# Designs tried in a protein design chat: VH-VL binders against q7kth8. Part 2

Target 1, 182 residues: q7kth8
Amino acid sequence: MHLNKYSEVVERLENEEFEQVELGAEVYQQLLAIYLYQNKLADAKLLWMRVPANLRDDKELIQLNLLNIALQNNNYADFFKHIKYEWSERVKSPVEDLLNKQREELFKLMGSAYMSIYQHNLLELSLMSEDELKHACAALNWTEELDGDRVILKPKVQEAPPARGNDDQLLKLTEFVTFLEN
Short names: E, the ipSAE of ESMFold2; O, the ipSAE of OpenDDE; V2, 0.75 times the mean of E and O plus 0.25 times the DockQ between their complexes.

## First folded at step 1 (VH-VL; framework fv_dargistotug)

Design g4 (at its last look DockQ between E and O 0.06; V2 from the best seeds 0.00; counts 0 for: pae E 11.9 > 2, placed apart)
Fold by ESMFold2, look of step 2:
Order: structure tokens, then C-alpha cells, then sequence
Structure g4 (fold): chain C 182 residues (1-182), chain A 122 residues (1-122), chain B 106 residues (1-106)
């Protein structure tokens, strides 16, 4: 995790909000996107609650909050659905960083949970091109094989990451199994 | 053995073009991004940008748009730097260097080509 | 862009000396910093990545430390083959290099 990426930008934006200067939606858009990237989900939830009423109709803020809700609920399917929005230049960088981080988390969970994964399921979920997926799998030393006309990915055998919490991991694994089998 | 082998030195006149090649061997070419780095005589290292070897999508550093074009031929595991409308200030050694951009993480540029000297003089 | 300032720009040292080179970033870069060695007429060689992790095949006399905005490369006992120019590079965003530190023989 690159926790201090955007740290100086966040500090500037938080100072602007604290000093109660008249703010446009742009400050809240950037803060929300960066908080989500930094995994500061409590801060992201509180930020949405304090957005001024005259700014709550902003389309991009609403879309960022859909990502926020998906992350709060560990809902990968909704996350990847909503991140396809056409993001403004102000939030594009932290949103792309967030996408890459969620892709990495997805790969870690899949690699620890499955001996084999159909490529088409991972392509659809991760929003990666076939070439991007090949690069990621090669970097992880995952292998490929064919099951008829379908490509199967074989995660490298490695130590599983430490457990983080039974309820959280159970919810994530249940969603993954349900999504992959649709 | 992992290596990057670049094309030989070039002597050019202003206004000409040059295409530097960087052939990879000993590893899966599409698993690593390819960077281009410039070093003018007596100067430090300057990152020019990189190309995604899976998609062919280049990213150029500020100041390297327009006359500098990155490209690939994945069938021969080769990256290319083309410089058009050469100017005297383009005189430099040009390096290719791979890095592993494992999602957002980078491990640095662990393998470099030997460099290609491009000299532009009247 | 993130600017890196190396200090000193050059130094003279003898074989056996302890050498310290610093790199300061214009903004926080966590530990996403690499160090390179370059000898005249040769390509740079990666020494250290992630601020403190020694690249495979690099002698243990090289070490790196730091986080945030200040980083240090240390050579504990300078050897004849260590006379070179050293560069830092940040990798927290699009890469940038420091200006270099030339280590010369006294």
C-alpha cells in the first residue's frame, strides 16, 4: 500500500475544508477519491455525510459515493460496475490507482482461494485487457492451461496472507463464489 | 540470461530521424514495462517515458511529446525509440530499461540496455 | 513532478572510507526510492530498491535508509570498484532521478 501517495494534496484539501472557504464540488470529489484509494473508509463515509446540501446533486460525487458504498459493503461486482464512469481529470489519477489496488486485492483473494480460475471470469470482473491480465499473471508466476476452448489460470502455490477477520473474509469469499459462478 | 541489447551508435544531421532498437532476451518480454532514459553529455539521467509491452500504450514524460515515439515488435521482443526532426540538443546516450510495474508497485529498473549514442551535428 | 535533490554533488574519498550520500524529495514518496551506480561509459546498475532493499548480487557494504522525503545511501567501506556516479530515483509516481553524486578517488 502506498499510504502516503497524495498526502500533500490531501493535507491541502483538508485545510481548505477546515478553513471554511466557499468550496466547489471539486474539493469533495478529490478528497473522496483519495480517501477511497488510501483505504480510509471511515473518513470516506464521514466525508459524504458532511457534503453540503447544495453540492449533493453533483453527478461525479454521486458516482464516487457509489464506489464508496461498494467498498463499505465489500461488493466487488458493484465496485467494478460503477468504476466504468467517465471520471474527470481531477479524480482520474486516484480512481485509476484505486482500480489497480482493487485488482491486486482480487488477485490475492483468488490466488489464495482457488487452484484454478477461468480466464474469462477474471477478465470480465477486473476490467483488464487480455494483455494486461497476461502481464499480471506472469508477474505472479501464474500459469495457463486449456480446458477445451476455455483458458484456465493456475495460481502459483504460495503462503496465504494472514487472516484479517472471519466475517469480512466470509462475505468476500461468498461474493466471489457467487459472481464467478454466474 | 536476462539482457537488453540496443542498436549501435548513430551520427545524424539536424532534421534527420533515428530509430533506436532494444532487443530483450532471457525473460517474458510482455511481463515488464519498457522505459526510455536519456543522458546528455556530462549530464544526469532523464526519464523520457515508458511503454506498456502488453498493450503497446506509451506514456511520455513532460517535454517528450511529439518528436519521440515509442513502439514495439513483440514477435521479436523488441522495443523502439524513434526521434524525428533531430536537433543538436538531442545528442545523448539513450537507454532502454525494464521495470516490473506489478499493479501500482515498482521494483526499480533492474535491467538496462548498454545505451545508444546518438550524435546530431551540422 | 517530484523533484529529487542529491547531496553532495561530488565527493573525494579513499579506499576504506565510509561514504554517505543523501537524496531529498520535494514531497513525500514513502519508501519508493531506488539507488543506481553508473560508471563512465556504462549503463546504470540498480543497487537498492524500496529505499533499503539490496538488489540481488550487490555487495553488503551498500545499504539504504530513509522514508518520506529524506533518504541515504551508505557504503560502509569504499572499494576501488565503487568509484562511480550514484543516482537516486523516486517511483512513487512517474519516475524522476536525482542530479547524481560523483564519488572520486583522492
Amino acid sequence: as target 1 above (182 residues)
Amino acid sequence: QVQLVQSGSELKKPGASVKVSCKASGYTFTSYAMNWVRQAPGQGLEWMGWINTNTGNPTYAQGFTGRFVFSLDTSVSTAYLQISSLKAEDTAVYYCARDLRYFDYSLGMDVWGQGTLVTVSS
Amino acid sequence: DIQLTQSPSFLSASVGDRVTITCRASQGISSYLAWYQQKPGKAPKLLIYAASTLQSGVPSRFSGSGSGTEFTLTISSLQPEDFATYYCQQLNSYPTFGGGTKVEIK
Scores: ipSAE 0.000, ipTM 0.481, lowest interface PAE 11.9, mean pLDDT 83
Fold by OpenDDE, look of step 2:
Structure g4 (fold): chain C 182 residues (1-182), chain A 122 residues (1-122), chain B 106 residues (1-106)
Amino acid sequence: as target 1 above (182 residues)
Amino acid sequence: QVQLVQSGSELKKPGASVKVSCKASGYTFTSYAMNWVRQAPGQGLEWMGWINTNTGNPTYAQGFTGRFVFSLDTSVSTAYLQISSLKAEDTAVYYCARDLRYFDYSLGMDVWGQGTLVTVSS
Amino acid sequence: DIQLTQSPSFLSASVGDRVTITCRASQGISSYLAWYQQKPGKAPKLLIYAASTLQSGVPSRFSGSGSGTEFTLTISSLQPEDFATYYCQQLNSYPTFGGGTKVEIK
């Protein structure tokens, strides 16, 4: 969505990585978070491989790498599991952007797969507040109805379903169904 | 080209009604919510609310309930703002603006109408 | 409701000057902040979204920064066409605007 966001920061950090022999965890944390947001997953994977052994025990780096692994494997459930973390200020912005980006993809996927989705399932998976979800649905012209004491969301019918016949898409949908049923 | 074109200026007397139109083109009208924003002369921008362009369900900001009505004609990709029982304080430029937000609330209102001046004078 | 306070309300500057406008939120809004430019008799124009992302077609002399409750819009070198009123907007909940900052020619 925001392809150019953090580009200047990335250049600075990459230069810093290149020029300095010993780097703190802070540089790797920021760079990794931004790479994940920018969907530079190959770069993120390589970056993790370059992280010095003495920094691999950094808790935030470990957590970022969990996100990295989840994204590498197209595992939405694990992504939204591992995103629940008290992030430092230095990575808070890119991680938040990453979360929002992943929410978009999640709801695109869900909207293509289901005619009706329980609100509580989307809240749990997306980690959105009820107010946030309401606004997001309104912005996309989703509809809402009641099923007893439960709220059902109905995605807007899309003209072109994304990734028809894509095995990867089917796998993701299967994972989502499994997640929602548990 | 994505654009919003609004109806022309209006001069009304107190107690009258006005209906401002906002016609969309260059994109799927029913895919994005439409916002309404008011700006009194020499004053700042004030969000009035938005309307679901697919269902027609409106949401009004505090202070814009009762006399203000959002509506649609999807057949012509047009949103409407109706103000009844006009008052002098309703004198302002009214804007429609496309809501580009998906599930990223960092996105703003990227396309605006040119505005419609509504003047209420006795 | 979330209130946005812009400062200053008025700013006099010359062409070539570095200009900084501040927007303060009454509570944390993460990076859900946009900046708009409005010229007299014209509709607002989106400049920055997500606090720091430049809208397509906007000159690179414009930049945004900040998170939480403090945000800034910076014009690195003011141009003649930049004299206008600027508004911040929070999108964390129902949209609200700041009071605006009018940038005038000195």
Scores: ipSAE 0.017, ipTM 0.585, lowest interface PAE 6.7, mean pLDDT 88
Fold by ESMFold2-Fast, scan of step 1:
Structure g4 (fold): chain C 182 residues (1-182), chain A 122 residues (1-122), chain B 106 residues (1-106)
Amino acid sequence: as target 1 above (182 residues)
Amino acid sequence: QVQLVQSGSELKKPGASVKVSCKASGYTFTSYAMNWVRQAPGQGLEWMGWINTNTGNPTYAQGFTGRFVFSLDTSVSTAYLQISSLKAEDTAVYYCARDLRYFDYSLGMDVWGQGTLVTVSS
Amino acid sequence: DIQLTQSPSFLSASVGDRVTITCRASQGISSYLAWYQQKPGKAPKLLIYAASTLQSGVPSRFSGSGSGTEFTLTISSLQPEDFATYYCQQLNSYPTFGGGTKVEIK
C-alpha cells in the first residue's frame, strides 16, 4: 500500500470546496474518507466542522464521521465496529485502503502486547477472511498452534515502533484487552 | 479468473530491440507489483526486478540497468519489458509474475505469465 | 546479494518415495523463503511461501520447514506428476533464486 495515494484527487476536491459556493455531500464524503486514509486527522476534524447543517443528515457522511471520531480518539474497537457498512462506489476504494492500514496497525499493536491470541478473536476484530489472516501472519512471521478445535496465533517479537507516549498505548491496549477477553 | 498473458515469441538480430507485453486480468492491476524473471535455455531462474503498478516506479536488479526498461499501461492492465541493443546472451524465456505481498512484505510470486521466448541470433 | 545453495542439484526417485531438498542462505533471511515447482516447458508455480505455509491448491504431500539459513522442502510420497525442477527464493532483500533441483522419476 502507498502512503500518498489519492493526493491528486484530494487536491481537486479541495479546490472544488474553495471555488464552489454550493457543494453536495459527495465532495465531503470523498474528502473525509481520503483524509482519514492519509492520517490527516487535523484536516478531517476541520472538514467535519465545515460541513453545512443541511448535509449533516447524509447517512454515508454520518458513517464516515463515526470512523473519524474513532480515529481521533484512538479507539480501534469503535473503528472496526463502524467500518461494517455498505459503502458507495464513490468512497469504497479509500475506505478499503483505510481498513487495511488500520489492520496493519492492529497487528503491530497485538504483536507487541500478546504472547498468544486465539485466531477466532482476531478474525472477528480485524474483519479479515481466514486467507487474509494467513497471509498477514506469514508476512509478520507469526506461528500457529492447534488447541483442540481452536487455533492459537503466536506473534513474533517485533521491534517496537517509535512511541507516541506510554499512556496512549496503554489506553488503546486496555480497550482491546476488554474486547478480546469477552 | 486471475491470469497473466504474455506476447508471443520473438526472433531478433543482435543490436535490435524487443518489447514484451504482459496483460493482467481477473484482479485489480494496481494492487500488486509486477516482477520480471528471466530463464536462459537450460538455466535457472534469474530475478530482473519489479515495477510498482500504482506509481510506475521500477526497481532493477544489478546487471539489468541500462538496456532493460519496465513500463506500464494501466488503462489496459498491461506491463511491458523493453530490451534494447540485443545481444546473444539475452536469449531466454522472459516471465512476468505477480508479487504476493502483505503489509509491504514480499512473500513470493503467486501468478505467472506463460513466458515469452526471445531468441537473438544472426 | 544473498546467495542460495540448493542440494542436491539432481535426484532420481521412485513413486512413493520421500524426497527432501535443502536450501541454504549465505546470511539470515528469517522465514522469507518461497519454493517453486517448474515442469518442462511451463512457468514456475508457487508451492510454499514464508518457509512453511502451503499455497492454496497445492497437495498436502508438500511441506516446508526451516528458518534463518537452512530450509527444507519435503515431498512425503512422490507422484508421477512431481517430475519437475524445484527452486527456492529468498525475499528478505532483493529477491534471489537457488540453482534448482531436478527431480526425475525412475
Scores: ipSAE 0.241, ipTM 0.699, lowest interface PAE 4.6, mean pLDDT 87
ESMFold2 (binder alone), look of step 2: mean pLDDT 93; pTM 0.949

Design g5
Fold by ESMFold2-Fast, scan of step 1:
Order: sequence, then structure tokens, then C-alpha cells
Structure g5 (fold): chain C 182 residues (1-182), chain A 119 residues (1-119), chain B 106 residues (1-106)
Amino acid sequence: as target 1 above (182 residues)
Amino acid sequence: QVQLVQSGSELKKPGASVKVSCKASGYTFTSYAMNWVRQAPGQGLEWMGWINTNTGNPTYAQGFTGRFVFSLDTSVSTAYLQISSLKAEDTAVYYCARGDSFLYYFDYWGQGTLVTVSS
Amino acid sequence: DIQLTQSPSFLSASVGDRVTITCRASQGISSYLAWYQQKPGKAPKLLIYAASTLQSGVPSRFSGSGSGTEFTLTISSLQPEDFATYYCQQYDSYWTFGGGTKVEIK
């Protein structure tokens, strides 16, 4: 998906926030969802701080902020748990794009760390169908191996990741693997 | 391993106050709603209200305004229910229950705290 | 506030029987309905959420169905340990519980 897909929408919504003294939850919902998709985490954090107290009990805004908190804390387990929600039409598109982007980031982390994962665990967590996962693995040239009666997915060896990203990404991946093993 | 552990049973006289605690562990306290549910002897479950653990804002169901106060201590992941000016009709088991996130069903429950009000 | 009406309030059944409990909402709640089991002296336990999704660890003899305003909990083959009171709960607009259905094994 294109990172700048929502740039014009964001400009319009930011102008609405600037121009109106009282805003409904709808403007905050859309801005927060799009900021998270764009990986503007500082903007997302500041936006939540600006949400008026009377709007902080809005259900969809609370749910979007749970995604915000998960992403601020690099908590993949919480992210994939909280993304399972009946999203309104206003935010459905950026939220689906956010889900797809986080799936891609997860696959990159697994590939760079050359880890293996049980197919059934990844299906349950990623919200992908078996066909979707097969397609993604084929596109990335991952291999399948049998471990008894279980299927293990093996990433293709990738080029070395940037040195400064390696430790942080490995820590995040280690925490995610611990979650999957329990 | 999510757990909600409530304080022990209380025996109080009419007019006294009581404060029930519910200590959460095994999850991020501020990411899930905390609800209070009352069950009088031989009666059904009665939702009393909830507190938003992120904002600290309590919301009370009809019938639970005035004498009932929900509060939090986020530093120790604990929710509190305070009942003032106790009446015999307050005799019940009080449960805390975690909403799955802020909006869903109650996936984990405390063991319950029996509050008995008698002279 | 949304009212939930459970029927029957009480039933007696034999081991092996098929038991059905109904829950009716005063307004549409989509699939935002959960079922709980409460055994005497214990806290309630989540059985089913989203009207039909079985909670992990719950025996497969329990099932839920329905959407909108009418919902059912079914126990396909009642076991001795199923003696309990069952409650429905809506979570579409805050939370409310049905009045409960007490299941006694004959």
C-alpha cells in the first residue's frame, strides 16, 4: 500500500481541527488511524493528548488508542489483538492498510532474523487465511518443513540488516516469539 | 496469566463504609476496562458500572449513584469500590471483572468479596 | 439501557439431555452477546462471546447462536458438572446481564 495514500485527507482533517472550536470524535478517529498507518507515532501521541475529556469515552477512539499504545510500545501481540474490531467506514480503509503494513513489518523481522515459526501460530495471529499466507510465503520464497505433524515456515536468508536496527528488531522479535510459544 | 484478586469478606454495621479492592496482574492495567458486578444472596448478576482505567472516569449504572464510588491506583494496578452509609440491602457478593479491552465481554473475574451488613 | 430477558428462569434436565436457553434483547445488539456459567459459590466463567464463539477450554457440547435480538445457548448433552446458573450479557451499549437461567440436573 502507498504510504502517502491519505496525505490529502490528513490535510483536510488537520484544517478541520484547526478551524473548529468543538470537534466530534469522528475527526480524531480518522486522524489517529491515518497517523498510525503513516508511522507518525509522535503525531499520534500528541493527538491523543489533545482529545477532549468528553470524547475519551468514545468507543472507536478508545480502540484506536489501544492500537496507538501497542505501536508506541512495539507490542505486536497487543496490536494484533486490538485490531480485531468492527471498524466504522470512516476508519476501515486506513486500519486495513495499517494491518497489512504491520504484517509486512512482521515478515521482514522474521526474515532478517532467519527464524522459523509454526504455520498454525502465524495463521492465528496474523488474521490471514491459509491461502493468503501461502501466497505471501511464495512471494518471499520461504520454505516449508515438517516437524512431526506440524508445518514449520522457514524464511529465505536475507541480506544483513542495518547494524543499528538489528538489536532493537531482534528484541522485539524475541518478545513476539515468547508470546507465540505460550 | 491474568489474575484479579479481591480483598477478603467484610462484616459491617448499618451506616458504616467499606472499601473493596481488586488487584490486577499479568496484563497492562490501563488497556482494559474494569467493571463492578453485584450479586445479592440468591439473586442474579447486576452490572453496577465501570471505570475507564486509562482516564480514571467512572460510569455508574442507574441505582448505583450516590453511595458507590469507583476509583483506581494505577501504580499498584488496583481498582476500588467504596460503599458509604451501608444498608442491609447492600449485603451481596461484589465482583470486579475485566472487560476484554474497553468494550467487550468480561474475560476475567475476581473471586468475589462478600459484604454482609447486619446489626 | 438495553434489557435482556432470559427464558426459562429455571429448568430441570437429565444427564444426556439437550438443553436450550434463550436470551432476548430489547433492541438490536448485532452479535455483541456473551454467555457465562456460574457454579454455586464461584465467580462466573465466560463460555461464549460474539454470540457463537466458544471460549478456549470450554467443552464443545456448548454452542451459541443468534444475532440481533434473539440468541440461544445450547448444551448438546448435559453432564453432571453443568449444574449451574447461566447468564447472557450484552456489550453493545455498556453492559447488562439477563436474569439468569438455573439448570438443575434431575
Scores: ipSAE 0.000, ipTM 0.449, lowest interface PAE 18.9, mean pLDDT 82

Design g6
Fold by ESMFold2-Fast, scan of step 1:
Structure g6 (fold): chain C 182 residues (1-182), chain A 121 residues (1-121), chain B 106 residues (1-106)
Amino acid sequence: as target 1 above (182 residues)
Amino acid sequence: QVQLVQSGSELKKPGASVKVSCKASGYTFTSYAMNWVRQAPGQGLEWMGWINTNTGNPTYAQGFTGRFVFSLDTSVSTAYLQISSLKAEDTAVYYCARVKYSSGYRAFDIWGQGTLVTVSS
Amino acid sequence: DIQLTQSPSFLSASVGDRVTITCRASQGISSYLAWYQQKPGKAPKLLIYAASTLQSGVPSRFSGSGSGTEFTLTISSLQPEDFATYYCQQLNSYPTFGGGTKVEIK
C-alpha cells in the first residue's frame, strides 16, 4: 500500500525528467523526497547523481540529500538532525510521511533494544509532542512509571528481528545509543 | 526534414569495441532525449536507455549497465552508443529514436534506420 | 518494470480480414501506450500514440482502443502492405515494449 502512495506523482515527475522540458530544482526535490519515503534508496542515490551542476547549490535539494546520505548510511541521529528544516509545500507531505515512517522504525528498534527509556529522551529524538508519544506508546502497549520527577517508558516485548541483516541492525542500534549518550 | 541517420554496419570479433553514431537533422538536437533500442536477430524490440541531450546524462535500462556507454557531440548534433568487450549475444540491430511530446503524450516519432552489429569469430 | 504481453505472437490472415492484436500491461498505464509497425529490414514506424490517437499519415484502417491494462490494435481490412510485426510500448514510466505480433498475409 505505502509503496503505491505518490505513484502517480512519481510517474508524472519521471516523465518530466525524461522529456527534457526546462527542469528546475522542484522536480528533483519532489522525486528525491518521495524515493526516500518509498525506501527506494538505490533510485535516490542515482537521482542525486543525475542532478545538473547548476541545480546542486539549491538549498532545499542539498538538505534533502543530507537525509538521503543519512538513510544510505543507516544514521538515525543525522536523519533526525537534518529533518528539522523549513520544508516547502512541494515536499512537506512526503517529508512528513518519511518522518512518521522513521519514527515507527525508531519505536521498533527501541522496543527491541531497551528495557526502560526516559520519556524526555524519546521526545527530543522523535520530534513528537507529549500527546503524540503517549498515544503511540498506548498503541504499542508500552507502560510508564515514575522515576522521581521523570517518566520512564517500558516497551512491550517485540517479535525478534529476522536472522539476516544482523550487521545493519547493530549499526542502527549503535548510532541510536551514541545519539542518546551525546 | 526531421531525420536520424546512423553509421553503417559493423563486423567485429569477440572482445573488440564498437561505436555507433546517430546524426540528427531538421530539429533542435538538445530539445529532445535520444533513446537507444536493440533488436537481436529474430527477436523483439528492447529499450536500452536514454541520454539527456541538454545535460549529457545517460540513464540505462536493466541489463545495459557496464559495457554500454551513451555519449553526445552536440556541435554536430550526433549521439553515440559504444559497446566494449563485445560478446556474440551483442549481435543485433541498434536503433536510435527520438522521444517527442505530442498532445500530452510521449512517443518515439522519429527513428534511425538501424545499425547492424555482428559479433562472430 | 512494467511488463507488456502481446497476443497472439503470430497470425496469418487474408487480404480484407479484420485483425485484432491485444496488449496487456502488468499494472495500470492509463492511456500511455503506443503502437509501432515494423516491416522486414526496416526501422519501426509509429502508428498510434495515447492508446487511440492515429499518427499523421497512417491509414484510417488502423485503430487503437483501451486504457488501464488492456489494449487492442485493430486493422479493419488487411492489405498486402500490412505484412509486418506490430509492437505495443508503454510510456507511463521509462519505456518497455511488448514481445511483438507477426502478421503474415496468406
Scores: ipSAE 0.006, ipTM 0.484, lowest interface PAE 9.6, mean pLDDT 83

Design g7
Fold by ESMFold2-Fast, scan of step 1:
Structure g7 (fold): chain C 182 residues (1-182), chain A 121 residues (1-121), chain B 106 residues (1-106)
Amino acid sequence: as target 1 above (182 residues)
Amino acid sequence: QVQLVQSGSELKKPGASVKVSCKASGYTFTSYAMNWVRQAPGQGLEWMGWINTNTGNPTYAQGFTGRFVFSLDTSVSTAYLQISSLKAEDTAVYYCARETIFGVAEYFDYWGQGTLVTVSS
Amino acid sequence: DIQLTQSPSFLSASVGDRVTITCRASQGISSYLAWYQQKPGKAPKLLIYAASTLQSGVPSRFSGSGSGTEFTLTISSLQPEDFATYYCQQLNSYPTFGGGTKVEIK
């Protein structure tokens, strides 16, 4: 399931890469960000391999590749660590879209594990506004409870315990919870 | 609190131009795309296009190229729709709508109240 | 572009009735479909997105289902305030809307 909002933009950028001999970092930055947002991870990996040596020290492209590596490895902790960067206007839109997409994937993972999470921890980590977080929680039918002066978010209880997922997903969740608590 | 406030209704003669504004507040303007949607009297919703608030690049639906221009003033968090060489068939309510993403899905979560543009001699 | 066909275009029902509105896409759109409610003289209001996810604040009597090319909006127990026109919208590519379904309460 991939969002096609940027399909026309990516086709234009792909044509620019195909037709030009010496390309600037700007085209690679935009393509990589959009590929990651669209979950075209194979395309993202191949694109990085095609980046010329003279552009591999571009700061923003290096930062985008850190997101690429995190997603290639299904590492949520690394992703949310590296997304906290001052992005240029050229990539701000697809990077924000990517952040929102990964937030939903994380919320689905937490929901399947019946996790309880303090609202303030997710606000600080995710860079979401209170309204954005409220919309995300409402969409998943999460409930909230007061614990002293703090708000705890609780996922909707599933009807039946799901067949045990693979341990890889549980390991990722454990790593991310450790990251949140630290 | 998120809101989109549009300019007031307009009555124009054929051949004139109009510029509708949509002022955003309560969120980071450049983090969300702005869409324009038209509704002629008694008819359904028609998507006109969108503008990337981060790059300023507009995209127009087929049928809305030429006379229609989307623009921004990011310093005041405002999007604009300009229609030139107005025709009677341009009579409609024009809406701006914010496009948000929750994970893998896009949707228009906040809408302006609408601006009625009437083209009549 | 992707065309959306809504049926019926007009519907009359009694309070308490179960109402279903269908939206068919000319090609596959996965679950990239939203439903909006528009009351006379008002801007559209988001009801459902991602085909089946209920927007915050929307009554639980509203539900959405479907994927690919056929989608349904269901109102389980119609209320007087549900008098409105309902629109489906696809966002799999550049957005398009269905023609709308006007719901009148008898």
Scores: ipSAE 0.000, ipTM 0.467, lowest interface PAE 15.2, mean pLDDT 81

